# Ledger of designs, part 12: VH-VL binders against UPF0738 protein ABC2521

Target 1, 124 residues: UPF0738 protein ABC2521, of Shouchella clausii (q5wf04)
Amino acid sequence: MKQYKVSAIEVDEEASTVELEEEIDAQLAARLKPGKRVLVDSDQYAFIYILEDEEAFYAIRFEKNVWPALNEAHKLKTSYYVKLNEHTRLALVDMEEELVFLLENIRGNGNYGEAFEQAVNDAF

## First folded at step 21 (VH-VL)

Design f5 (from e3 with heavy chain V52L, light chain D30S K31S)
Fold by ESMFold2, last read:
Structure f5 (fold): chain C 124 residues (1-124), chain A 124 residues (1-124), chain B 107 residues (1-107)
Amino acid sequence: as target 1 above (124 residues)
Amino acid sequence: QITLKESGPTLVKPKQTLTLTCTFSGFSLSTSGLGVGWIRQPPGKALEWLALIYWYDSKRYSPSLKSRLTITKDTSKNQVVLTMTNMDPVDTATYYCARHTWSYKGSYEYFDYWGQGTLVTVSS
Amino acid sequence: EIVLTQSPGTLSLSPGERATLSCRASQSVSSSYLAWYQQKPGQAPRLLIYDASSRATGIPDRFSGSGSGTDFTLTISRLEPEDFAVYYCQQYHKLWTFGGGTKVEIK
């Protein structure tokens, strides 16, 4: 699965814009749809929003370095848009709802990994 | 041929920890979109989802049981393991593992292949 | 959390009759995430319907699903002897939940 790392999150009162480290070409950007699901990479300390097209899954990867901004967006309960390239933005539908579920599911017991749970508790 | 099979103890005492192994063949958890879930069914009662692990080491737990559950996988052995702590007689049930499929070609999902189940009795 | 309420709890019918099974969700559910399973005594559940209305591979044409939003229906057009079983609906919305089941039994 191709993963696109987040470089920054620009948080506004109602909406947050997610910036990527690499630009997605126009043809792929036009085909991408929100998968409406967030996964966890507990070994590499990331939240993964799934995108899809007719041929594959793709991922928007929120690593620890952007968790402070992600927490700001979470506390404000903003909607999320990812800037795929200079001309295309895509709504990350259900991003906040999925994050809320995961943050609660991770807490307690260490069953996502004790180090990972600690990192989440420290950031959120 | 896709198959799953549950293995582990069939009798557990109260307060002990149950460990169940799902061994499967005909697919790999390295394949994007696939997962393995655990579902239980008390005698004469409805199905209850417990936990799921995706093709990443990405997990979800039933909120009411998350403090007692741990799900892990060994992709090289085609195994998924469920651990449930502090067993009680009300946890007496048939425990199933099932393959979960999430398709990018329509975003539909379901549990398409099930093991035969293993009855676990919790009694002093 | 979404609650799925299945009705009736028990449906007593004769072979050859039409069965209509209801699944109501406590809030709107995506049809893409709505599935139906059949469970015969002593056996594991079997996937019947996914995407609310699509038959799984190998499922006879007498099984059909319909509905959207909060109201979903499984229909068995002509009951066969092997169809007397318990039927469960299931959905995903952050987590997976099953309905309480409808037992279809011989009248």
Scores: ipSAE 0.814, ipTM 0.923, lowest interface PAE 0.9, mean pLDDT 92
Fold by ESMFold2, fold request of step 23:
Structure f5 (fold): chain C 124 residues (1-124), chain A 124 residues (1-124), chain B 107 residues (1-107)
Amino acid sequence: as target 1 above (124 residues)
Amino acid sequence: QITLKESGPTLVKPKQTLTLTCTFSGFSLSTSGLGVGWIRQPPGKALEWLALIYWYDSKRYSPSLKSRLTITKDTSKNQVVLTMTNMDPVDTATYYCARHTWSYKGSYEYFDYWGQGTLVTVSS
Amino acid sequence: EIVLTQSPGTLSLSPGERATLSCRASQSVSSSYLAWYQQKPGQAPRLLIYDASSRATGIPDRFSGSGSGTDFTLTISRLEPEDFAVYYCQQYHKLWTFGGGTKVEIK
């Protein structure tokens, strides 16, 4: 699965803009749709928002270095948009709902990984 | 040919930990969109989802049971393991593992292949 | 959490009759995440319908699904003897839930 790392999150009161380290070409950007699901990478401490087209899944990767900004967006309950390239923005539909579910599901007994749960508790 | 099979103890005492293994063939959890879920069914009662692990080693747990459940996988052995702590007579059920498919074509999902199930009885 | 309520609990019919099974969700559910399963006594469930209306591989065309939002229906146009079973609807919305089931039994 191709993953695109988040370089920054610009948090505003109503909307947050997610910026990527790598630009996505116009043809792919035009086909991408929100998968409306977030996965976790407990070994590498990341939240993964899934994008899809009719050919594959793709991922937007929120590593620990952007968790402070992600938590700010979470506390404000903003909507999320990812800047795919100069001309294309895509709504990350259900991003906040998925994050709320995961933060609660992770906490409890270390069953996502004890170190991962601790890192989530420290950041959120 | 796709097959799944549950293995583990059929009789457990209260307060003990249940460990069930799902061994499968004909597919790999390295394939994007695939997962394995655990579903149980008390005798004469409805199906209840317990946990799921995705191809990315990402997991989700039933909120009411998450403190008692751990799901893991070993992709090289084609195995998924469910652990459930603090067993109680009300946990007596047939436990199924099933393949979960999430399709990027149309973004639909379902449990398409099921094991035969294993009845786990929790004695009093 | 979304609750799926299936009705009726039991449907008593004769072979050759049309069966209509209802699944109602406590809040709106994407049809893409709505599936139906058949379970015969002593057996694992079998996938019948996904995407609310698409037949799984090998499912006879007498089975059809319909609906959207909160109301979904499984229809068996002409019951065959092998169709007497329990039927479950299932949905995904952050987590997976099943309905309570409808038992279709011979009159």
Scores: ipSAE 0.831, ipTM 0.928, lowest interface PAE 0.8, mean pLDDT 93
Fold by OpenDDE, fold request of step 23:
Structure f5 (fold): chain C 124 residues (1-124), chain A 124 residues (1-124), chain B 107 residues (1-107)
Amino acid sequence: as target 1 above (124 residues)
Amino acid sequence: QITLKESGPTLVKPKQTLTLTCTFSGFSLSTSGLGVGWIRQPPGKALEWLALIYWYDSKRYSPSLKSRLTITKDTSKNQVVLTMTNMDPVDTATYYCARHTWSYKGSYEYFDYWGQGTLVTVSS
Amino acid sequence: EIVLTQSPGTLSLSPGERATLSCRASQSVSSSYLAWYQQKPGQAPRLLIYDASSRATGIPDRFSGSGSGTDFTLTISRLEPEDFAVYYCQQYHKLWTFGGGTKVEIK
């Protein structure tokens, strides 16, 4: 599964723009749609928003380096948009709702791993 | 052919920890979109989802039971393990593991293959 | 958490009759995340319908699903003897929930 790392999150009052370390080519960008799901990589300390087309899943990785910005967006309950390339933006539908659920699900009992849980608790 | 099978103790004493193993074949948890979930059913009652683990080491737990549940996978062995602590007679149920399919082809989601289930009785 | 309410609790019918089962959600559910299962005594649930209206592989065409938003329906156009079972609807919204089930029993 192709994974794209988030380089930065530009947080505004109502909408946050997610920047990627690399651009996605125009052909793929045109096919991508929100998977409406956030997964957790507890080993690599990442929240992963899943994108999809008719061929595969793709990952937008929110690693620890962007968690402070992600938390700012979370606190404001913003919408999220990922800049796939210079000409294409995609709404990360249900990003906030998924994040809220996961944050609640992660906290308590170390079910996701004690170290990861602590890191999440420290960041959010 | 896809199969799942639950294994573990069928009798547990109150306050003890239940450990169930789901051994499956015909698919791999390294495949994007696939996961394994645990669902239980008390005798004569409805189904209740407990936990799910995705092809990522990404987990989700029932909010009401998360403090007692741990789900892990060993992809190389095609096994998923569920532990449930502090068992109580009210936890007496048939426990199922089932393959969870999240399809990028239309964003479908369902449990398409189930184990036969294992009845776990909690009693002194 | 989205609560699924199935009705009726029990449906008594004869072979050959039409069965209509209701699943009502406490809030809107995406059709992509709505499924129906059949469970016979002593057996695990079997997937019948996904995406609210798509039949799973091997499911006879007498089974059909419909609905959107908060109201979903499973229809068995003509009951066969093997169709007498309990039916559950299931949805995903951050977590997975099942309805209380509808028992289709022989009259």
Scores: ipSAE 0.906, ipTM 0.958, lowest interface PAE 0.5, mean pLDDT 96
Fold by OpenDDE, last read:
Structure f5 (fold): chain C 124 residues (1-124), chain A 124 residues (1-124), chain B 107 residues (1-107)
Amino acid sequence: as target 1 above (124 residues)
Amino acid sequence: QITLKESGPTLVKPKQTLTLTCTFSGFSLSTSGLGVGWIRQPPGKALEWLALIYWYDSKRYSPSLKSRLTITKDTSKNQVVLTMTNMDPVDTATYYCARHTWSYKGSYEYFDYWGQGTLVTVSS
Amino acid sequence: EIVLTQSPGTLSLSPGERATLSCRASQSVSSSYLAWYQQKPGQAPRLLIYDASSRATGIPDRFSGSGSGTDFTLTISRLEPEDFAVYYCQQYHKLWTFGGGTKVEIK
């Protein structure tokens, strides 16, 4: 699965823009749709928003380094948009709702891993 | 052919920990979009989802039971393990493991293959 | 949490008759996240319908799913003897929930 790391999150009052370390080519960007799902990589300390096209899944990785910014967005309950490239932006549908669910699911739950759970609690 | 099989104790005493293993074949949890979930069914009652683990080792737990549940996977062994602590007679049920499929082809989602289930009785 | 309410609880019919099963959600559910399962006595559930209206592999065409939003329906056009079972609807919204089931029994 192709994975794209988040380099930064620009947080506004109502909308957050997610920047990637690398741009996605125009052809792929045109096909990508929100997967409406956030997964948890407890080993690598990441929240992963899944994108999809008709061929595969793709991952937008919110690693620990962007959690402070992610938390700012979360506190404001913003919408999320990922900048796939210079010309294409995609709404991360249900990003906030999924994050809310996962944060609650993780909170006080060492079943995700004690260290990870602690890291999440510290960040959010 | 895809198969799943639950194994573990069929009799557990109250307050003990239940450990169930799901051994599967015909697919791999390294495949994106695939996961394994645990669903239980008390005798004569409806189905209740307990936990799910994705190919990412991403986990989700039933909110009401998350404090008691741990789900893990060993991809190399094609096994998923569920532990449930502090068992009570009310936890008497047939426990199923099932393959969870999340398809990028239309964002479909379902449990398409199930084990035959194992009846776990909690009794003194 | 989205609650799925299935009705009727029990449906008594004869072979050859049409069965209509209802699944009502407490909130709107995406069709892509709505599935139906069949469970015969002593057996594990079997996937029948996904995406609210798509038949799973190997499922006879007498089974059909329809609906959107909060109202979904499973229809068995002509009941076969092997169709008498319990049917569950299932949805995903952050977590997975099942309906209470509808038992289709022989009259």
Scores: ipSAE 0.903, ipTM 0.957, lowest interface PAE 0.5, mean pLDDT 96
Fold by OpenDDE, last read:
Structure f5 (fold): chain C 124 residues (1-124), chain A 124 residues (1-124), chain B 107 residues (1-107)
Amino acid sequence: as target 1 above (124 residues)
Amino acid sequence: QITLKESGPTLVKPKQTLTLTCTFSGFSLSTSGLGVGWIRQPPGKALEWLALIYWYDSKRYSPSLKSRLTITKDTSKNQVVLTMTNMDPVDTATYYCARHTWSYKGSYEYFDYWGQGTLVTVSS
Amino acid sequence: EIVLTQSPGTLSLSPGERATLSCRASQSVSSSYLAWYQQKPGQAPRLLIYDASSRATGIPDRFSGSGSGTDFTLTISRLEPEDFAVYYCQQYHKLWTFGGGTKVEIK
């Protein structure tokens, strides 16, 4: 599965823009749609928003380095948009709702391991 | 070709921890879109979802049982383990592991392959 | 949490008859996230329908699913002896929930 790392999150009061380390070509960008789900990669300390194009899944990786910015967006309950390239942006539908759900799922016990839980609690 | 099988104790004392292992074949948890879930069924009662783990180390738990549940996977061994603490006679049920499929073709979601289930009785 | 209510609890019919099973959701469910399962005595559940109306592999065409929003239906056009079982609907929304089941028994 192709994975794209988030390089930065530009947080506005109502909408946050997610920047990627690499640009996605126009052909693929045109096919991508939101998977409406966020997963956790506790082994690599990342939140993963899943995209799809009817042929495969794709991952937008929110690693620890962008968690502070992600938390700022979370606190403001913003919408999220990922900049796929210069001309294409995609709404990360249900990003905030999924993040809220996952944070509640992670907290409260050691189901993800103490280290990961602590990292999440420190960031959010 | 795809099979799942539950293993573990069939008798547990109250307040003890239940550990069940799901061993599967015919697929890999490294495949995007695939996961393994646990579902239980008290005798003569309905199905109840407990937990799920994705191809990432991403987990989801029943909110009411979250504090008691831990799900882990060993992809190399094709195994998923569920632990449930503080068992009570009310937890007596047949416990199933099942393959979870999330399809990018239409964002479909279902449990398509199930183990035979293992009856766990909680009694003094 | 979305609650699925199945009705009737028990459906008594004869072979050859039409069975209509209802699954009502407490709030709107995407068809992509609605599935039906069959469970025979002493066996694990078996996937019948996904995407509310698509038959799983190997499922006879006498089984059909329909509906949207909060109301979903499983129909067995002509009951075969092997169709007498318990049927569950299931939905996904952040987590997974099952209905209470409908038992289709022989009259």
Scores: ipSAE 0.910, ipTM 0.957, lowest interface PAE 0.5, mean pLDDT 96

